VHH binders against Dynein axonemal assembly factor 10 (dnaaf10). Designs and how they scored, part 9

Target 1, 357 residues: Dynein axonemal assembly factor 10 (dnaaf10), of Dictyostelium discoideum (Social amoeba) (q54e33)
Amino acid sequence: MSALGESNNKQNGKEILHNYVTKKLTSQPYSCQWIPTSCSVVTVGKKTSGGISKGDIKIHQLEFDDTSGDPKLNLVYENEFTNPFRCLSFFKQANQLQQQDNRKFITGDFNGQISEWDSDICDIPIWGVKGAHQGSISAIDAYADNLVVCGGKDGTIKVYDTRIKPNSANDNNGNNSSPISTFEQTNKSNCWSICTNDNNIIAGFENGDLNIYNLKTNSIQSTTKLNGGICSIDSNDRSNILNQFLITTNKSFISIASFNNNNNNNIEFKDYDINKEPNQTIWSGIYSPWNKKDNENIFTIAQGDGSVSMYRDDCKLIDKVLVSDLPILSLDYSKDRKGLLCCISLKKQLSILISPC

## First folded at step 4 (VHH)

Design s25 (framework vhh_etentamig_d1)
Fold by ESMFold2-Fast, scan of step 4:
Structure s25 (fold): chain B 357 residues (1-357), chain A 124 residues (1-124)
Amino acid sequence: as target 1 above (357 residues)
Amino acid sequence: EVQLLESGGGLVQPGGSLRLSCAASGFTFSDYAMSWVRQAPGKGPEWVSGISGSGGSTYYADSVKGRFTISRDNSKNTLYLQMNSLRAEDTAVYYCAAEYGDLFYPETSEYDYRGQGTLVTVSS
């Protein structure tokens, strides 16, 4: 099934990215990810009922109609929670395709709470931190089954170890767990994006600040300012010092950055304009986990015009598909099935795309 | 008391310009993402534009990109929409809407606060 959709990705010899199935949701999703070792997608977001906004978690399974063979997104789980959810992360590994059996995910909500969920249970969080941030948690990244890095509206970045259980002595107005590290900014800006491994954190801010932190020394390593708010950061390899990463911005450009530890930790940037007119937000960008040979990296971006576009790392366009008439906010590659992508839009839609990669 | 009060609507010729304002009170304005949402006669609500709490990030529907500019003044608790190159299809009631946090919701029924609207008529 790792080759699912491979023949469907060819039309007149061209590599084709296409919308396979789209489903309208009863909630606004803000993040979507494939559940490891499954054909299921989790979405988290906001649901308004009777004028009251609540958090919403939905799980859809990609199925095929027994009669027609047509793809279908079957709702297998949904539940409402007190706080609207803003962001979502499954635990990333150094080798993204080697260990795929951890089905736990972390959420960050609009009221500053972190929660850990088992996707097979979902109903009750298995770990959490109330008041982790003041205001929204806008970015979250989880790594190696126990490391959780979060950032948000208060401009701070906090690192948690899920193996450290909440202690009542540390409960201060609902904050019943202490971070192992906290980083504060002089010019407070909303932390919109985080990418981490066990050695480094890369954080992007609304004001264009891009900061790199060293987790071993618990210190800032680098601060750079880009010409646009940093919407997403993804690494092509988390096994090293996050040595190459993709940055998307709210000013119609992306940057491919290389962190060279041999050159005093200097970052080298290559900027690419994605769509010059009209100016748009590139909400998310992710590297394919499937093409890791000969520095031929493939990445896909979620665009404010409702499109999803796939590129080679030299920013050569492979293909583009229009998914929605409203922005696409979040993307995820299946790590179990080559050629499957999920995405969500501001039009309350969940879509499954077939990718040639 | 939470209040959003829109103003600046009116009759304008095609190709003309108009500036809408929304005065906010009763909440910490900078903690809310703000949106303009419109509803044309006989149609459902359409999200037009959004701006982050700091004003540093702006977002537009494809139908208005390059013609409309959203801005805010947090010291005055006021949201603005500068509308240029107006078309007959821009005729609608324009609503100011607020959502706590850093993201906006495109449906008016989903916002934390919404104003009463101001009518914009583009005709000759």
Scores: ipSAE 0.247, ipTM 0.629, lowest interface PAE 4.1, mean pLDDT 83

Design s26 (framework vhh_podentamig1)
Fold by ESMFold2-Fast, scan of step 4:
Structure s26 (fold): chain B 357 residues (1-357), chain A 122 residues (1-122)
Amino acid sequence: as target 1 above (357 residues)
Amino acid sequence: EVQLVESGGGLVQPGRSLTLSCAASGFTFSDYAYGWYRQAPGKQRELVAAISGGSTLYADSVKGRFTISRDNAKNSIYLQMNSLRPEDTALYYCAAEYGDLFYPETSEYDYWGQGTQVTVSS
């Protein structure tokens, strides 16, 4: 699309990360993602009215400044559901930039229910599991077109295949399925973060445990303890577990984990202090799906101080923008348009950012 | 009617202890995360301690002196305050957030109590 971000990406001749449009929402979002093959963002979260907390799903379509005047986020769908939503995942692929038109997403809610939605028809879930966890589902990652990995407050990690038939004991129109794998921790801690590919699950816990599981052997492969609760995990390449991982924590630091080329069992961690104040939460961190041709890893983090910061390899700062006076909880890169990011804050705001990379 | 009711405040000498209680009613207690905030005259409201799932969090100014706990059977949250200092003088508020996400950097929660006064002076 023409002229998008050109004048707004320049300040004194330098490209900058900046807020393109921000919209206040009627609900508190906890997660946001771009809908594949669209200019639309889905947010899921909580709406409290009269002391009752309900789930909320909203879809906003981005209207660009090049044809319409000022940029706008137009609400095109909203609905309320019984349980507040905590987490959201579209199905990830090994190659995120290869166009796949799967616009289905998975939600995990505060009452332990998983639901699958078609973003073109969000009124009724197309698949789900009630009571998948005791308490909240704190992390979810969907992979390929059928694999769903969820972590919960009960300290378990469960793996579901959306193609598996429901349990015959509870025939509720096919919405009850058993997990194909369950991993229990000896030290029960809330599983705050999940990152999955075909071979492995990487799970991060509130107590700082970072575990890697092998899906082929259905067993734990490695365990490491970090000095902070693990808020998010993202991989620069989901085709191979032997690559790099970005880990964000609730103790003002991030860690970049890399596998040793000479020994597949050795992981090197490089820790970087991000915030001046200790114990600030870095809620989310994601690798850019763009800029991979030069082995250049670009990543962006969502910070508890309300800022969004973009880095190159070795945590070299590209730019930082203050988006809110309250924490930024979730980030997503558009896979359809280079340079577009969406994020949400605890101030009930959805923002679209223009990235210099 | 949803209510958070704080109690246990009062006047104490420096170096002594107080226990604050927060009684919750009108909702399912175990479904919420809880925090204690305080506000001194002329200052912004600040987080003191939070309890969520298996974790507790403390402000640096109270770490090692204060202990937060919960009793799901009694629908109550407690703040045990030891080695009190004049700087701890403030109105103390109980806050509740649905789920297990308690955000220590925000003051926007689902429910707040009316506060209980703690005064530390000689």
Scores: ipSAE 0.181, ipTM 0.588, lowest interface PAE 4.4, mean pLDDT 83

Design s27 (framework vhh_8dlx_2)
Fold by ESMFold2-Fast, scan of step 4:
Structure s27 (fold): chain B 357 residues (1-357), chain A 123 residues (1-123)
Amino acid sequence: as target 1 above (357 residues)
Amino acid sequence: EVQLVESGGGVVQPGRSLRLSCAASGFTFSDYAMHWVRQAPGKGLEWIGNIYSGGSTFYNPSLKSLVTISRDDSTNTLYLQMNSLRAEDTAIYYCAAEYGDLFYPETSEYDYWGKGTLVTVSS
């Protein structure tokens, strides 16, 4: 037998990544993001009751107890929708710390529908496409104020402009808003990950295919195959996503990649084994928006063992925290408060973490 | 309408291998992540693992060296291969379906369940 000695004084954090507050949810979240210009987190996911699965959107505000000063997550919005939600994206900007007055987000669901929501309302979508994909939408990324890129189980990638209104009041698939571009694969592998800007799309697939598309020419620029399914893609610079991007996989490794136009248009990969256990999934990896351009490449990953780990350049570990006994599926940095992260676990948990940088 | 029917259970000697099957009908099998779950006598439900529509597998860390999950979408069939069976593997084995490609070990939230097949490991 041993005693538990774990009381952490929040002022004694000494450059440690730590769990600041965790709340158990009434639904299973699959994606989480901070709402711009707020201390609020939106989660989207699935709620099953009586054998019926529905979509769930929750917004929690990070608050402090008036008496103790302890952090708490206060539920300020909750609603159910017809289809379970799989993925979520707020609109990214070239400068991630730019003042963001756009508080709209895009969701992709298990029935192939995309929807745009105003986080200040959330009751009714303001734009959407029914039947955007056949089957689940597994990846979504939104850029600037109007560009939406989604990928799904049907193996296609579709690009939408939210300013284009539906061409028909009849809700036949293909008669809503039409995509401005569609990219099809020879193999119908599920598109698990997307990273986009106004020039390029980087797409990762379950079979390990990594494709780069040029949006100005509407054509494929590069294709490579990795030794694992590509769970997430993120760029350290949204103005040029090909400069350096982070790939996480379901085979216990991550890759830091760069596209070299000066040497036969080849992608240069640096692979890092994160864990000695084979086939561990690294569900998500994101660069800090607080990195100084060209000087810092700090990133954080969400792991299948329930841990969140933070790294410097060349995959040097800064710190690691165990958040859950089940996988961490999604995480996001606050762009309003340096050092705040949110993440969700497959144990129906939403956690706020304090980052040492 | 929806049915999941497990088969292949029975009495097996310790150290042997056994393969279970689950036949699915009444839904688009290829749209679902498929799970195996077991319940030993007097115990709670224990998640074994799952398989995505594209064939990617995820396992309970306590069981991953002992089991292999596979699927055949052309026949709407899910399989569980078990090796080096022990007396403590005696349980009712259930297959379950969850819409989309999700790793979700919390058993109360699955969309569809089979009725289970009994595996008894005895000498």
Scores: ipSAE 0.385, ipTM 0.710, lowest interface PAE 2.8, mean pLDDT 84

Design s35 (from b5 with S30D D58Y T107G; framework vhh_4orz_3)
Fold by ESMFold2-Fast, scan of step 4:
Structure s35 (fold): chain B 357 residues (1-357), chain A 123 residues (1-123)
Amino acid sequence: as target 1 above (357 residues)
Amino acid sequence: EVQLVESGGGLVQAGGSLRLFCAASGFTFDDYAMAWLRQAPGKRREWVALISSGGSTYYADSVKDRFTISRDNAKNTVSLQMNSLKPEDTAIYFCAAEYGDLFYPEGSEYDYWGQGTQVTVSS
């Protein structure tokens, strides 16, 4: 058993979700993810000094103090860039636990630029698109080893192939590289959330629109309006068709959506009020890649009250921990070590949590 | 030069209403979330309301259903309609701006601040 096993807390004989280590950052992170095949976390965000906002990328390695054995987050990489970063994504696979060793990630920034980075280097982007969106890229999701889907403040969703170089012969609309697909909304709304695979894109908007697109036909399949802005979307299975997904909103509720095998064009939504406290935003929600006990999925949400809460299917609470006195914005499960979560807060903090499952 | 200029403060009786305005200049207003914060004598600064660049609104529990935040992107203004005012609402009210699309207002690092406008609610 590793040192990480020793950090499992128990209260009244039961394991609990708990804060393992927290570190104050010099920048405001907006997104955090574990680097594949490592105990390192990348954060991307904004560093503001004297009214000037710049982009910031940090990599922290989870280490242990040689004298006390206490966990610590060691800063192993830091660099500043011209544009503040809004979102990041490593490449997702159909089975998250059987991923290839791809340590590249994609960022979307507040000025509409996409960049691809090698987490082992990070100094210069290995691929990018300037002016991919007009204004902020608010959501990004990457799939397999080359598919990048981004949504922006301009209300569009664009799909890129990282194998296509900037300044190709088919440069379109003054961009350095052309998207392979573009989807536009009649009613302009900021695209806050994206979840994709090879066949489908699910996109969530600030106005509550939830759209499903078919990548094979380049067409919209479904549109639904929820009673809150859609902050995050995650799928419990990215193989073949995205048929079940978790939605979090800025109106204190989540929705679990699924396709009924008997209703090919009908999506069933189950809405759950998480907190009735006014002004609660549920910033992020993700399915556990590890826990499929009794065919029940486990998911964890990041809350505006500073807590992280873990649930089973049908929104049955497993456990909850208060991580910060300010909102938690982003969460990620380690795919290399069961029970590790990372999260970031508006208190400029990066935290590592130990999950009871 | 970046400026946020608040107006509309003053003295009002409990149960009354006031509308605060914030006029913004020197930056691309449409790209910023706009917030109102307040500070009562001897207390820490407290967030009151925020409107995102896309129009989503957020309110502190103490003011929910009494205050309404709105923005006019054509005029580069944000306003706060304050109804059913209480003595506890007495404070200096500040307008603040933060670049980006989605923020929780409490504890955000605001890029720009106004000078504040006094609101006094008598019982």
Scores: ipSAE 0.339, ipTM 0.693, lowest interface PAE 3.7, mean pLDDT 84

Design s4 (from b5 with S56Y; framework vhh_4orz_3)
Fold by ESMFold2-Fast, scan of step 4:
Structure s4 (fold): chain B 357 residues (1-357), chain A 123 residues (1-123)
Amino acid sequence: as target 1 above (357 residues)
Amino acid sequence: EVQLVESGGGLVQAGGSLRLFCAASGFTFSDYAMAWLRQAPGKRREWVALISSGGYTDYADSVKDRFTISRDNAKNTVSLQMNSLKPEDTAIYFCAAEYGDLFYPETSEYDYWGQGTQVTVSS
């Protein structure tokens, strides 16, 4: 009886990407993710009252449509914090569809603080680093159960292990742990995007620099420059993030990159223009964790024109839906239910989309 | 409490130059991205230049290579140097501020706006 159940999500034989439910929020979200092993979405962002901006965390539970009514997003948790939140990451695993026990997430705020939260509580952080960056933490990615990588406005990338006790000699604020690695971008450009595993970090910058770091050697492996600021990076395979990865930019194009070991470790980039008249920002792009049996890579992008678009290999369009008249900033696939996506817009909206794949 | 005050507008001949200033007060300037937008008579507001809180700059195609945006965090000011002015640049120029590390050129809604300064370019 739900739109994801017995109903065939097709029109005229075409698979349909579709807005299932949208809810107006009392805050501006900047990031959204599904809570593992649930039908709940966490959003983090900014709430402004009387000229003062504070952090906001909300959790909404999806209630599916039935004979008693339309689908709903029920607010089950909200709280305010001192600093506005910029970015959010649950801990990624090599296999995203394995049943995950870790319901903890990491936030980065506009004042340089990292915090770890238990999504079942959220009232107080269980771990944190104050002053991890000077200014905004603009990108964050968490891997396995303990690795946290953050990039900031100060042009640095820092790696933390949540299991390492804070160094008391270096903890001048009583709340800091030391990074296990620090990398600095040559032009001190803001790090807008990060994709990581236990071997490598791929980092994208506002000036178009794309750097690949090796965590085993604590050194830079590769640097490339694209013709647009790099808004997001995602890999279909976290066990080997260098095999193939998706890059979105602020100049109406995406790039699909592959690391080739046969020719002196060269990276091959395939660029695809996305409705470039007028120019738009492609704020986020993510690979589907589903459809491995079809031997196809499926990915979805969040667009500055308010659209969400889904593609197959080599950027072949499956479908596109207009979700908002303002940019869509963040996307996430459910790992618990195939065909379920969440996204947020600059219009203070949280939307749930039904994906044909 | 928050104030954005533009100055430096005026009448100039085609091919001339003007420098616009925006003085900000009542907020932590270094936490905000700053932009210049313009509105010509009978047209919608359009973004022309931005500078992020980190110093990244971007420009609309119509003004690229002619306009330069800069900021001074010690003085809480943003400026727009306009060179090789054309009659099509005639508009009211507005200073805008958006909290955070990003600016969203696709929107006409920002946290704070100035009252605007008139720029007129004669043929």
Scores: ipSAE 0.580, ipTM 0.820, lowest interface PAE 2.1, mean pLDDT 86

Design s6 (from b5 with L102F; framework vhh_4orz_3)
Fold by ESMFold2-Fast, scan of step 4:
Structure s6 (fold): chain B 357 residues (1-357), chain A 123 residues (1-123)
Amino acid sequence: as target 1 above (357 residues)
Amino acid sequence: EVQLVESGGGLVQAGGSLRLFCAASGFTFSDYAMAWLRQAPGKRREWVALISSGGSTDYADSVKDRFTISRDNAKNTVSLQMNSLKPEDTAIYFCAAEYGDFFYPETSEYDYWGQGTQVTVSS
């Protein structure tokens, strides 16, 4: 990785966002994230064999060939589980670049089960909740070392503390931990996206509802409806997620939003169209954890046309790369190596990208 | 055994309407996203309408505002209401299922699909 930022990646004399290495997988991944304090990527998803769909967890390590020096993705772990996985979250911290050695991650599956895994083992979950939701868990976000927020097809949002063990004396029907909070919607819609910290939850729904919750008061603060299903939510600052957050939608637009307590608890939006004709889903959008020292907001989006695009604040395009001829569903920045991203596509591909910033 | 069985096709004059039905069995229907695809003589297969496991719909530009897709999880059915039919809508219509919340029409691989039902629109 010593050549990152110094390699000849220029086209027409400018540094470009480019595909560094791509590997075809034996399963369909739905989510990918870098393992903290490593050069390894976890992917979770679905593997179908003989008409039966199972869960799949893979860990690939970014390595370099000893002879050629070329990058390669080496499969270091693979296992199958009963239920297909839909979503994945490592624990986010107030300072993303100072994430501790917490290498545990949370998965949500299509059968409503939450599981916590140690990425160094992965064979058996270290914590979990069966039947956390009725139907799939469509969104999950974890914060600090113990807070897990999940949203599902049943339209509910549930908050768990991983320090509360499932087999406690207060368990209802055993083996399941009770949530510390549950939020129900009047209009039941699948909760597709969640962004949380220890103060607030921002939740996005398939029907376009965007809700903000206060975890200190255990109450809803705001409800707004957008003109598209909300595919992802990310904040430029995990210590104050309401200051500025990025929303991606299934109607070819993104929004940069802020919550204003001084303006009757209203959300202020700046909407930007992304190649609106033809319509495309913007599956994911994330802020860079790098460049915060320069007071520069950089974010990257995963597009239904197979592209990954990088922007500055106010949606000014920095660069764009075509990664696949099929949609890109998920992406993540390395917090250990600047300029390194991972993403997955519907072509069953895991790609590592080098970013110019 | 998994089955998707289409019905409701037939011959209709331009400007007419048809309603297609797809009956699903052998899997947990509510866990699958559903779609209607079509293949016209001499053309590639194309998607026309899709519905997520949660009920969100999307339509190809060629059929938008004319076709409506819906699902009934209690009856394990997905239907396609086709209005203002044109000769260009003449095709074999297929029902398809994909495990999970979304149907991804960009893929050529689906978990399950039916044998199709013929729709013919005369001038």
Scores: ipSAE 0.527, ipTM 0.803, lowest interface PAE 2.7, mean pLDDT 86

Design s7 (from b5 with L102M; framework vhh_4orz_3)
Fold by ESMFold2-Fast, scan of step 4:
Structure s7 (fold): chain B 357 residues (1-357), chain A 123 residues (1-123)
Amino acid sequence: as target 1 above (357 residues)
Amino acid sequence: EVQLVESGGGLVQAGGSLRLFCAASGFTFSDYAMAWLRQAPGKRREWVALISSGGSTDYADSVKDRFTISRDNAKNTVSLQMNSLKPEDTAIYFCAAEYGDMFYPETSEYDYWGQGTQVTVSS
């Protein structure tokens, strides 16, 4: 590989952020995540054929050619389902780098259904709730082995425990479970983003509302309004999500926030503009699970201009790569291999990136 | 059958106003993001305004502060109020629908298109 040899992708002996392999998909993905304890990526989204839109799940395995050593994304699973999928979550852990055997993921679809899948099977959901929301589920986050939090177009946030038996009162398959908690908004807006653990939920809305809920008291703890729709929320510490969290918006800015109980339950924000002219949506932002020993908070964002950018504390740019001429909607760090990142674009592409951190 | 039918186009003098309408049928309108795009003679198609399924709006810089997009889910319509029209606004205006909560103006793949309505702005 002389054209893209190792020396061409390194500065001072370290990898630079670069596109390692890209594959065109037969469907439009809206979310992508690495499958735990693997080199496989799951994507969920929409496949349109003959004017009908259906749900699509694909799993690709990152492999290397035996003769050339070139990276390759091999399609190892695909299937179509009745409803297009909007969002996806594997179960997050307090220690993201601890090996967990839970390879199950949750999907939210445009018709208000949540479903749990085993990534080693995927043919039939192992748990689910029909009519979890009125209209689309736009945000989902799962924590530990059983906690699922979803939000959607109806402006509600619902909390489920996958261990609770489905309510058999509706329909032949008995697949309707009641939520253990429901949170409603006075000003109903689509819930675009959720970040949860067993103590708190942070929820972001299309109208710019940012709400913090306390799961132990089953009540709202804080509400703030930002100057843009909140596209994603992620925390640098899943054991205490309120210590520091990253917010991306549809108005060309991100915010790094912290919740301070000592300051009358106030949220402190540091806002950073990202190429504000022209305005772009910053679709996703995630903290790296790596390099935490050096007290470095590294995060990566997915941009409407087709770029993926990596930053450290105070939003200092580490590196940037142009992945697509269309927006990047979703990205995820491998928790099994340092330096691997996956992302998807509106060009129906799945890309694997190598990161320097 | 899915249909998007535009109306309200016509000839107007520079500085004038027009209101375009798009009537949607054959799908659950409230589940779709909607957009207005335009194509001037001999030029590439460009996006003008978009509205999410939840009602959030965005505008191209060329029309910002002059155009307003709105939707009525009870009537299955999206409208575009065009004020302070300029000769450069002369184009065929198309209504487009994308399943989901957002419309992505950068993509060339839309779920549904209307036939378009002609807007001519004379100097």
Scores: ipSAE 0.386, ipTM 0.723, lowest interface PAE 3.5, mean pLDDT 86

Design s8 (from b5 with L102I; framework vhh_4orz_3)
Fold by ESMFold2-Fast, scan of step 4:
Structure s8 (fold): chain B 357 residues (1-357), chain A 123 residues (1-123)
Amino acid sequence: as target 1 above (357 residues)
Amino acid sequence: EVQLVESGGGLVQAGGSLRLFCAASGFTFSDYAMAWLRQAPGKRREWVALISSGGSTDYADSVKDRFTISRDNAKNTVSLQMNSLKPEDTAIYFCAAEYGDIFYPETSEYDYWGQGTQVTVSS
């Protein structure tokens, strides 16, 4: 079992991305992430029964069968909640591989509620904000141990500090914490994607708007419009998210971008088309937290055709695996074991992949 | 009770136009992504056009540049403007609703469906 995260290549010397184990779920997941300091994956989403849609949280542990040695995903926790969940974030650190024992995660739901959960107990949220947004929270990102940034259908971006407790003067109305910052967009487009640290927010919108905010000055730094809705944003360096970041879109392309303060506060883009023959959505893209020998940037994307593809630097393909005949919506790298990825599909499946990088 | 009611179908000659309407009731329409799907005789159901709860649109390659989907949240309606109709467009057209901000056309299960409206395009 210890060898699993230590080798990501097959014996023939070829770099191979491989579907290691797949499990059918009883709910539709919309987001998946590895729980820090574990071999467990949390998924959040929607469970529909009798025409009623509810929220669903599941935790699966990657284990091995004692007899066969084959991998298996063991369900160790599940529970249902009032509102379907849209998005999920653990707290990111400046160094993604330096683990703090923070196993708490934040969810955003379709009814505008933020909730903080302890993955070791999960039954009741430990912090939350009801009505954080009007309508869906469509994007959420959390940084350090207390910073939560969420964006929603109402076109706003809100910043919360989880250390600020609900206002006790408003107990009769259900306690809510106030945001420390709110950013509004004139056109009120749905905020589909957020990437944050303690200095900046990068926000992507359904209409293709890409906005950069400065948290130190509480002001907007840059606005640009892309030719496609912005499905995900991730940075290769969480200590400086503006140096290089990956954008995925619903128009069969991705962009690798950088922000330059010395060039009219403009964003510089390198655009790459992905399988343009039918249009497909590239639902998610993430940088590997693991350093390569050549100091290369490795990233992986989740595709509408059911594939997961891994690239280096200037979008050079390492390998591609077909995981499902339906779209892959979300993926995450293990920060505890090199070479492990998890992903979920619209086929209600959770898959573990072995990464060659 | 939740209802989706389609209208506007009919018989039209090739090259003609039709506008379909779907009236929604019994749910918070603005919280749902909407789609038009069609099923031709002896064929599988296929998606045609979709519109997110936020208003972004997408189209199947077979209808791109000919069809336009739109929504009116004040009237709880979704519409499909069909131009340059071809005999191959002959089908029953269904309105579908999925809770959330995005409609996923690759799935076969949606929260709500209408009964459909027949569109027949003569050669």
Scores: ipSAE 0.574, ipTM 0.817, lowest interface PAE 2.1, mean pLDDT 86

